# Ledger of designs, part 38: VHH binders against q99177

Target 1, 341 residues: q99177
Amino acid sequence: MKRGESQAPDAIFGQSRAFALSDSSVNPDVIEYLKSVRQEALRTNAISIKNHMNLQKRTRHKSSMYDDEDEGALKRHAISPSLIRLQRNVEIWVRWFNSVKATVLTNAYEFTGYEDETLDLLLLFLKNYLEDMPSKCTTVEKIISVLNQHSFPEKAEEKEENLQIDEEWAKNILVRLEKTKIDSVEDVKKVITEGDKHELVGYNQWFQYLINNEPQHTTFHEKITSKQLWVLIKYMSNTWIKEIHKKGRHYRRLQDWLFYILVHTPERVTAEYTSILRDLGKKCLELIQKKPVEAHENKITLPKEMAELNVEIPAAVENMTITELTVSVIAVNYGQKDLIE
Below, E stands for the ipSAE of ESMFold2; O stands for the ipSAE of OpenDDE; V2 stands for 0.75 times the mean of E and O plus 0.25 times the DockQ between their complexes.

## First folded at step 21 (VHH; framework vhh_rezetamig_d1)

Design x2 (at its last look DockQ between E and O 0.02; V2 from the best seeds 0.00; counts 0 for: pae O 15.6 > 2, placed apart)
Fold by ESMFold2, look of step 21:
Structure x2 (fold): chain B 341 residues (1-341), chain A 122 residues (1-122)
Amino acid sequence: as target 1 above (341 residues)
Amino acid sequence: QLQLQESGPGLVKPSETLSLTCTVSGGSISSNSYYWGWIRQPPGKGLEWIGHIYYSGSTYYNPSLENRVTISVDTSKNQFSLKLSSVTAADTAVYYCARQGIDELYWPFDYRGQGTLVTVSS
């Protein structure tokens, strides 16, 4: 995979990197579910929207309560075959994972910014949008002044005239520019190049993002902050790991995201963050002990980017599940070996 | 006692912008636990989700509407708003503002306003 070519396949402005809430940001199945939930609540009565919310929370609490209470009971019986399997394989599985992590962190593509020609087109589109605004605050006038001092190639104006301009992209960029101290064209370029850092907040927005987008190494440098990584680990522990283990809706996509989250989890972490990882590891262990899965039915598959990097699953690692890998990595790489004693 | 109240013009001409405001009372819009959203029900059709906003400004829109929708928040007035541009008769509906839980598996609504009818006609 060549840098720049794989990330900018079309030279048409706005289709590759302009972000105006693209169609990939919304799963049609989620939209249909939301319509169904709201319609069901209205059929029951006007209070049903609140009651449906309470029922979902009650179901979530019951699942957590049942799972938590049964953990101790399993340990009081005979040692499970799943735990023995884990103990026998943990070293070779983690060694393989560490080699995969090194390959991804060293060789995978990172977004390096727009090509200069594309960036000039984006700046020109932004300038034209701002100049055509019906009223302008002092900040907008400052930005126009900065952009007016930038030299645009003659061909850029011809290309801009021939392209459809996405006004929503320009509106979103302006919002970010108004929050930033702008003294030069380089400051404007930096805001544009940072990509879609449109803040995703809460479970629903993150869930929608993950199911609609493949994980990539560059995403952990361009979209997901360190704080957000730990939020995602909590969502994995609380909800998604169970969906992965039981092969629920979207389990393949969530499995790929868990793999990449493990790859990008920092080696040195605070006690607070170690506790978050430990909770995930405990949940993984609970799941493999309460509902053992035939290994060949839930084998790890490689995300597309890893396959393109020629990462292979060796025979010695065949039949490992992502749940088993997760607890193994947490136990060995994060000093939580008591989980698999 | 949380209450949501829609306000805005009930009649909008085709090709113009529909603009609605939701005023939140009995609670703060600056909550780390909720999104603030808009839904609508066209005549004879089911409910359609439009989008939502977190108080920091983070938005998420229905893709069928995303090129025409802007949702914004004003925390100082405890309000959030909807703008839908380039309206047609198909945008005639009862519009509701609503509160949505942030950490649920699904997109549940726990409160909504009474609704306001917006008619698009000449």
Scores: ipSAE 0.000, ipTM 0.342, lowest interface PAE 13.5, mean pLDDT 73
Fold by OpenDDE, look of step 21:
Structure x2 (fold): chain B 341 residues (1-341), chain A 122 residues (1-122)
Amino acid sequence: as target 1 above (341 residues)
Amino acid sequence: QLQLQESGPGLVKPSETLSLTCTVSGGSISSNSYYWGWIRQPPGKGLEWIGHIYYSGSTYYNPSLENRVTISVDTSKNQFSLKLSSVTAADTAVYYCARQGIDELYWPFDYRGQGTLVTVSS
């Protein structure tokens, strides 16, 4: 009877970090996601190996003209009404989306960083943390030296004592500082300002965050790294899009996040990232085809921040679903037109 | 019946620390089944999750606030508290303390306080 090491519940979710996929307590959605990730990893590895091999063999394909006119009955696959709808509206929808995207990116509040006072407090905390370290490497000493050159406000010490800044923050910052050439306090400030990106790790953490927070333009700059954005897209593709489509408990929040994710997806993406988007598009298309969204019930709603920016939903877009929008944007903006053809 | 009640100053100056306490009655904080958390709602905005604490003292914070937030628990008093440092006008909100099941993957707080308005104003 191997004493299941009572791994202390994860501070975040109260669950053991080490869960067996076979554990009945594991969210099925998580299991599905992990399976999908594994499958994708296997595919990508396989494709990488195949692409290296197929570049060599493309020379000899002799054009055998086999005219086999197999009259196979052009089963005119009756284009799904849903596809027809997409084809008719895709340009209008994408145009609108691009307009909204432009508005958000131009007019939304941009996180300009910490206020100077807050930054000073963080610097002071960091300084104190580093000074209290029992062992200091040369890098740490250098950072301390740089920080000692900074003039802290007189009241900062008093305020700092009241600040219970998480030691983990300092540790994380230190790791980043160690990787960065630090010659001035400005360099440290830069690292702190850039490092405010606490990396959520794992499906559950991200899910909790999304469910509990409204998406904002600033969040994508402050909290979501480029890499994390794609992780979120993968989560959307593998799990959350189904929840949205089924109008599950959290479909509105997830929809809002998906909208922002689309808004903040870079215009230019690598082939790898395009593949990820394509997968999302395919999943959306699949869902649309399986259950023709009774257009009347799943009207797109704008995230709250966008409403504040006076973004309007025109009549032509009123009956559009987020899944339809997603497919449309991927098809047009990212050159995946075959998804809607 | 479980009751949560927020207490603290309704007015905080910019750059100061917002401090709130939640008093739990009709149940014990020392339960392994729940997190005790804080959420807030700025005027005209949606709910924002701040963070939660387990009875053992384990905490998890919203990354957007992580550097400014401290949540603590006092099991002897059946209370838990929120500190938010370096407040700005953006931190003006109705603050709620709430209970969350640990097995819940989303924020359904089964119990929430009435909320307390905290205004950041010079």
Scores: ipSAE 0.000, ipTM 0.192, lowest interface PAE 15.6, mean pLDDT 78
ESMFold2 (binder alone), look of step 21: mean pLDDT 84; pTM 0.851

Design x3 (at its last look DockQ between E and O 0.01; V2 from the best seeds 0.00; counts 0 for: pae E 14.4 > 2, framework grips, placed apart)
Fold by OpenDDE, look of step 21:
Structure x3 (fold): chain B 341 residues (1-341), chain A 123 residues (1-123)
Amino acid sequence: as target 1 above (341 residues)
Amino acid sequence: QLQLQESGPGLVKPSETLSLTCTVSGGSISSNSYYWGWIRQPPGKGLEWIGHIYYSGRTYYNPSLENRVTISVDTSKNQFSLKLSSVTAADTAVYYCARQGIDSELYWPFDYRGQGTLVTVSS
């Protein structure tokens, strides 16, 4: 698809069109789809536009009377240094981000199940973890008993150390195991292999999930629905972005999640969703302006999976923060340039 | 060869729930490479995306329909389904089930779709 000329953001979608609809290379079905989406957007926003037009007419009448010429000095609102930084680097940062996004979406690991060997190692790790528990309930004892019936490969202990499995994984699996009738090692395997289908509800559950789980490409396909994605964006906007910016206890984990959220946010979104993103962008900008990033204080770090994909941070991006990236991506990719202008 | 086939009632009463099923043959829904979704075309109008589902159950919906749409997947039967609640005359359309690669851009470029089934909303 020939990247058409940077068209002005569509007022309805709040985004620049990735391609010109008049481009002959565009699939007619795509054109029809886009038209349909636009029509739906207009329908949904029609009520809001009428209300805004009526409010603008009322405010024009009162301002005529007070002639006082006060020469209010064009306080050249000195563009904040933080905004200057954004303006200078936004294109480079967004280009890099888009490259990373493309890499992740194309090359990221897709979980297709565990190999038998890996599964055995996980089982062994779990077994050892459970056996080492200071207190064991009847359920844990049962699981241990079941696992003891499994024959582990001779060199499994040596290989286990090579798997960066942590206790947090075991804890999470245990919670699921406790909710499942376990009569055999096959049941345990099933719990391990099957993703947690439990839908997380509410701020606290999501927060706990994020801080205790590393984000992965597959997670966004297996665990997070479209609705949930936007819920997470709202949570980021309202609370978590502040924690990231102030380098709270879980700022690194939350930063990683924010990065993936950006990667998995649809390129084109409705006006409603654009507004949510805009809010996030505004909050990021507010934080950046309130506390300018000191050189080297809060550099962006790549999530583990991205590092494994050999994604690099170029010199031009090295001092960028996740909040700066967020506002940049929202400004450029979602047609909200006024945030940085 | 991959084939998608829509099935369900062609007539639905207003306020009722439209239910359709897509049967996939020649390929597995249990692939991590694709979304499985629904689109529709009202008479004289363009195509409208309804939503899609990943084999794990993750869903994406058109925001305009999100409150009325439920898409589900049955990997054991190699099927996925659409439910659209509170239907009106505006929901009269040819409905298609389709497949899309997960690496595809925002706008749904489906690579396979069914033949379509006409669903008429009438009293």
Scores: ipSAE 0.000, ipTM 0.193, lowest interface PAE 12.5, mean pLDDT 78
Fold by ESMFold2, look of step 21:
Structure x3 (fold): chain B 341 residues (1-341), chain A 123 residues (1-123)
Amino acid sequence: as target 1 above (341 residues)
Amino acid sequence: QLQLQESGPGLVKPSETLSLTCTVSGGSISSNSYYWGWIRQPPGKGLEWIGHIYYSGRTYYNPSLENRVTISVDTSKNQFSLKLSSVTAADTAVYYCARQGIDSELYWPFDYRGQGTLVTVSS
């Protein structure tokens, strides 16, 4: 067993190994930078020993102790107006975002299952819908028979008259009931509670889902798993952020989804997941600098659920774009501030 | 036997300069085989390399921090130091000093580090 491949502490030297290059806790961009610095240092060490006795003046760059012969480092100091705008506003934009995130996570509706009263209302509505059907096949008659065995509380009957339940919901439930063996009320309750069993798989199904549905907080607990969240972040990075930035066909909807994805991204993430966020941040920055916003026509708007929660856009953030917010959140909340420096 | 120990204030006010010192014992900082570096880890986030120094005084810095960072070495005290100017709450992190081997897979990128010291930037 080789020591270079082990994460075990080095008891002989009294300290553990700091980390390996493949350690998930190490930012991969740091690893790439250290590789480049090491190559430069190897060249410098060979030259430095040879020239130690021959000292000469060095012109130093005001913003760096590095030699000013490094044109690459000097060009990285050039700052575009878009980057200056980010640097000036990052703190207030992220503070606002964190306030919105807290409001959504604390106050937005979250489906945790149906209360017994609500479930009784849904069963009663379904029963009434089926009884009113003009022609009833054997399956519908069986479902009605099963529902007739259920005892509905007096309060459910009163509330059903005061609620407007969508008949399209009942039609969808019936389709699913016809595909299931129904022997008891519990079988009907299962169909109502479990919802659509089909998992979304792949880019096209997710894209179609996103463009046809507004984001809601509850969706991130019922439909989108933790792994799928990271898949969506990769789709944003690779494709959708460009559509948002250029105001493509579905840019408003994709913007709303990006906002909610940021809200639901975990606060504590591994280095592996940090690198996925960094890729998104890099692409946002590339878009901002390559295609500068000529007018603030693409300013952020509130998704419908946030507006219903009385979230407001203060004057200090009213001209921010979602692309600028995304870079800002990644830089500040996920330790990637070098993106905007 | 080699030991790296961070020292310095655990609390720094915004806009001030964060200053840390690493004391090396059980080995010499004047080695031609190693860089002496600083890394940090913000709470719940990944490691960020700050920079390193060779015993001759030659420094290399993370480009994102280079305008605010100074690393220095005092070979007579077997110490090296970090100064990070104009700090904000975003500079709150656990700071580690570390040894980095120049030319060995055993030492890459850092083969030894201190226990770390939490530095909080707060009013």
Scores: ipSAE 0.000, ipTM 0.275, lowest interface PAE 14.4, mean pLDDT 72
ESMFold2 (binder alone), look of step 21: mean pLDDT 84; pTM 0.855

Design x4 (at its last look DockQ between E and O 0.01; V2 from the best seeds 0.00; counts 0 for: pae E 11.2 > 2, placed apart)
Fold by OpenDDE, look of step 21:
Structure x4 (fold): chain B 341 residues (1-341), chain A 123 residues (1-123)
Amino acid sequence: as target 1 above (341 residues)
Amino acid sequence: QLQLQESGPGLVKPSETLSLTCTVSGGSISSNSYYWGWIRQPPGKGLEWIGHIYYKGRTYYNPSLENRVTISVDTSKNQFSLKLSSVTAADTAVYYCARQGIDELYWKPFDYRGQGTLVTVSS
């Protein structure tokens, strides 16, 4: 299958189309649609490209007038070792990332609901967790009471040990349960099944969510809107990337989130979104330059879900940091090569 | 066979909110393989993408419309809806609901769409 020619970025959708307009396999209606969309996208981009070309022409004219001969030492701005490293490895790293991205997007688990058996196990786990709580409020007692009325399968206890359910899940569910009127086990099931529909607002809420929840492919489909994704990228750029780089208290969790954010960032984005990504790239680059990664102390780690998908870190990527990856991805995938040049 | 059908008022006053509903038949909206979206075509102009929604609630909007657009999904009714606030004459268009497939790295084009409904913004 001929690697379809890299279609021009779709400025309207912020994505590249899977099909070329010339593909014979495309439905004529789709072709017509794509043509229309492309035309619209080109009109939108043409305005932005003209502005960029005019800005490049203006910068070239200013360099000619200052002929002043000051012999100042061509301080051969010794390319920082960190930049050299990026330049040498950027293609390999990005290739790997793209492979991982493809794997995750294709093979990652999509939550479509719990089977009854699984749901029963979750209920059992929750029940046990709540019963083991040292202090129980009236709400918790009520929930326990409701759960005690449910008939669990005979071998559910044995199976529970195999589900690797963590306490964080129970904590998160409890928070939701406390906000919901629970009169029956069906209400509990509903809370477990419907997910958290509450929109997180503001830096603090998002921060708390990220540090207390492991990122998953499904989370990005269930909870994170396009708008929210970019909010997260901004937060990452402004604050969280520093914490990652300095190996703060939550650096590993935040790193995992950054990885998923990159995976779920559209490949083709508008100029506005590109600017946001560029800012993130710049911040990463600044951090890399300030503290050269000497001892490879901040090697990239894979999120749990990716490990479960048998994603591997090859030797060529083993010493890469998440900040280096971020810069590399932004530079290559989003046409910001000047960040590494 | 999958069918999408737009429904809603054909006339909206300026500054009001345009509301449309898409009813899907012959298939379930609850799929992890598709986005459900809205596009429009103003008279004499090309198609414009408005936005789309994943059945679990994640939305993508055209940045130019993001502040005015809300897309929602009702899986129980196998429907999804569009709200466009503060409409002007520029929002006069044929509106289509459509399905878009999700691929590994690239979005598939819309593979199914409704017949479209004309919405005119007029006083």
Scores: ipSAE 0.009, ipTM 0.231, lowest interface PAE 9.6, mean pLDDT 78
Fold by ESMFold2, look of step 21:
Structure x4 (fold): chain B 341 residues (1-341), chain A 123 residues (1-123)
Amino acid sequence: as target 1 above (341 residues)
Amino acid sequence: QLQLQESGPGLVKPSETLSLTCTVSGGSISSNSYYWGWIRQPPGKGLEWIGHIYYKGRTYYNPSLENRVTISVDTSKNQFSLKLSSVTAADTAVYYCARQGIDELYWKPFDYRGQGTLVTVSS
């Protein structure tokens, strides 16, 4: 039943939604159709915005016939030194980036699921830790009672193995267990296997998080969801890439985050996500051509974690900036080579 | 119930080819949802991704190794294999075969691995 009391307006669009796309009561075929219509609308809006910008640029040049505008028109039709630099270096820069991506992602390979025997060992360690606590509140006694109902395999009850499980792990698990209603061993298993995720919403919360936290490879698949990655790419395109390019107050930190975002962007993406990357690439190109970067002054540097992975910047790419790398990666790895032609 | 088991020689001479096979049981290697891969852990170091294969044959390799590595799949035996040529002592490591989920939006970590097999490169 649809009524105004059961529906909240969509703040972005200022309209009440009849139903959510992920609503389980909606026919899956309807959900796929609505996703397709939304994708077409996003592509149409992006094309319309681009056409409006191009039309306004041509109108401005035609209607302003002073010498400066005439030089601007000639400059727009001539290949700029910045574009020539991109064309000459794109292959070498992207090849280096791809090797860095492989190195970073290889060292972040970890298994997110526990095999049942490992999970039983973790449960037994947790049980023993809680039983050895000097003072036990009612919540701890409840958790111990639940764990006592679990039948551990014989090899899990042996403590002869030297494992890298410590008191800090158990303390962190207990904190999360205290936030959850625990009725069975399965509830405890769920807490152990479910990692914490950040619940950041909106531009300002993400901006504050990024400027106050150094990026780590593990953050991107343990704490940041796939959909949040694409939100961050949109913020880069709309706002942060300009801050980086002009060397604003937080440019070094935002540059580090952009580098890691590029590393974690998947190789194969849909047309919708390709369009998001293309928008970022166009913005990078616009910034490079309007205010060319100076060599060595705006040079990319590696985040601390990457230096520890023995990643190096060879001489052939030492003068590359993050803005140049970004458009190069988008052009080559995502089929947008027309950006640099 | 899914199990991955490495097999192959534990000792390989320098300059020769390291060859390992992974047998998949409790599931099918023929899946459009997974890559099948090899990783290794040299002594005192972290994990190193070697590469992975989609069951239809497409391969993806770590660029630092790609000139020496071949990964192949045999769907009729539910197996996939690793060959690493021209080995040196630096290739001594515990080798794991592993399964990796495919995600259009994120490169996912491996969700299953074998028990690992030590391969030593020496004369």
Scores: ipSAE 0.000, ipTM 0.349, lowest interface PAE 11.2, mean pLDDT 71
ESMFold2 (binder alone), look of step 21: mean pLDDT 84; pTM 0.858

## First folded at step 22 (VHH; framework vhh_rezetamig_d1)

Design y1 (at its last look DockQ between E and O 0.01; V2 from the best seeds 0.00; counts 0 for: pae E 22.4 > 2, placed apart)
Fold by OpenDDE, look of step 22:
Structure y1 (fold): chain B 341 residues (1-341), chain A 123 residues (1-123)
Amino acid sequence: as target 1 above (341 residues)
Amino acid sequence: QLQLQESGPGLVKPSETLSLTCTVSGGSISSNSYYWGWIRQPPGKGLEWIGHIYYSGRTYYNPSLENRVTISVDTSKNQFSLKLSSVTAADTAVYYCARQGYDESYWKPFDYRGQGTLVTVSS
């Protein structure tokens, strides 16, 4: 009875030793890399085979090359039921979406800054955090000195206990403060109010952010630049859309993000950006066609903020999936109708 | 039996370059089935993937380290190496070299890993 040595899963970043390429945690660049490596491997093997085929008639292991050459059977591409559904409902879905988009963009809460009282509490929290640091660099000492010059309201300490501010906020603010010349408390206030312009860089950071944060309208103004929006769309196209479609671990959160991404995608886009959207649309269509999801299994859900804005899902849209919506919006709003024809 | 062994200095000064070598024995690096990778575990932290290399020399790095990391392979010596530049105290960790397979759909588990080597960044 050979005890199969259960190789204890060594987690990388909390991940299992093995992961699917379709997993939302997988960097799209890795997928591209793997494709490239595979291509190289195939090329190398082909070269080796060509070099060896000049020698020994070794047995044709038919590596299933994408024989694109399947010839002439005009398989009358029976319009997939999924495509028929899209064609029938696309106008209704897009109309609804546009209505929602208008509502969100018009009525959603815009962060206009902290109230003075809140700002004072934040400053107090920061001060206490910095003072409690075991090791203080010169910069931290300077910041503390500046903060000590500020007159805090008498009841600020009592109110601070009610603020659900995590240490991570203070850490992030400190990083920003270290990069800024701080001469006064006003400078500190400015750093706090100017939002965390810390650009999330890279797939992993974005992924972690998305799964741990609910999308909000303000996020798209404060955290997501125009360029980053397109990066996110690419990530959606390459990886996350598959996760959503298969109802992976984070499919609901990712779905919500995709919805907000669509809402915040500009109406007018360049040819380049259109191409990116088209790719997303194609990917969605491919997924829908390969594995039709029963409409009841992956109904669209509304993020909390949208519910607060009294956005409703009408009966006509109730069975719509985010993937279907995505294709529909891209097809109609961005002139890619051929995707659904 | 395939064995991987890390080698290099256990102490590196801040701002210097950490350099490690993995020696593979009992098997060839020249396989199209595997990546040869570096991972590390800082004290009290989880396992972090640094990057990996294919036998052809193609590399992929953790984006967080990409600007500082260089992995190379020497197929003639059946070795691959890690260079991490501009090290700080945050780079103190146990470093492992490992083999990882892949297919069209999956990263496979690390099937072989070295014993690991502690590298401390200290002045």
Scores: ipSAE 0.016, ipTM 0.371, lowest interface PAE 6.8, mean pLDDT 79
Fold by ESMFold2, look of step 22:
Structure y1 (fold): chain B 341 residues (1-341), chain A 123 residues (1-123)
Amino acid sequence: as target 1 above (341 residues)
Amino acid sequence: QLQLQESGPGLVKPSETLSLTCTVSGGSISSNSYYWGWIRQPPGKGLEWIGHIYYSGRTYYNPSLENRVTISVDTSKNQFSLKLSSVTAADTAVYYCARQGYDESYWKPFDYRGQGTLVTVSS
């Protein structure tokens, strides 16, 4: 009875061809993990059905699926107190944010690679694997020649026998090497280091990752690429910012991720990327005007890493929400000041 | 900054259970990107992989130790632990906790290791 697992939903089997290769080759914990992820995705999907639309499915013509619009929430006859509050505080809030951003980018932990001894062992294992291949294309021969230029310490050879390095790892590294221009040992080292990063694909995998993991500075160097950052900003704009603003089930975790996304958004961006930020800013402004939030209920909190760096929220900005911070940063730091006028 | 630190008794009597805890700071143990594992080095010998655990609780153990090893995780304390039962002098070693990258289809090498703690089995 392979009901459902043979014709499983598109969420998992569309993500990796290597996983579908053989059940007998698959680590039992990977199978159990995939069952757990599938079960969690089903629970999450049932809870958040209204929020399921995302940018990669935008070719479907459906415009009003995220939340019900309540026409009674629109203010027709009065100046918005939330906009006035924003206009009064934007400079102080952005000044504080810029200080936090500088602190995180300067002082937070970054993974910078393997120890030299570990990296030498990995390079030696890869070299031996490639030399033992029964037939070698030109690319493999070039990689071997590059590795032959590297000087391996004698202890690395002896220690390789004591560590469990899987042949399947070497096969995966070779696939990645074939997609990259390799001119030196440093190019090989870079591919090896990046090889411990699993690519997340699609809304459900990203959502599950975010709700189960705290943001950290190193994540934006080890897990999240520049292009993926912009995918996350689009998910924020279309779905998660509404969940944050209305205090949905995962709002605190998503708030922490939004804060880190803002910290890691580059200062100089293309016009295309500026437009993406502007859309997020517009959504934030719409939310604070339509559904005002009590500052003491949704005040920004510091993610754990920022608190460990001795970042503090001063009294002057304690009542700020992440929604207000987001539109403030976009308006001031990205030249979109017309949003707040 | 990510740090792994082993803690536990340095002396264990024969036939008793060796128990160690690894405290992870500067990072989260509740990550779908990593395994958390134990490695040991007996005096004058090479490194021996003991086992590892995924944040969901799933474990893999070295087959030579499988019947004596339990690895567990406490995500609320950001810690994971090793228990090795029925120890003998052969279990005297420096014990390291370590982080290992995860791929759904591939075994990846360990990328971070604690400073190590010597455990001696002696009456």
Scores: ipSAE 0.000, ipTM 0.097, lowest interface PAE 22.4, mean pLDDT 72
ESMFold2 (binder alone), look of step 22: mean pLDDT 83; pTM 0.843

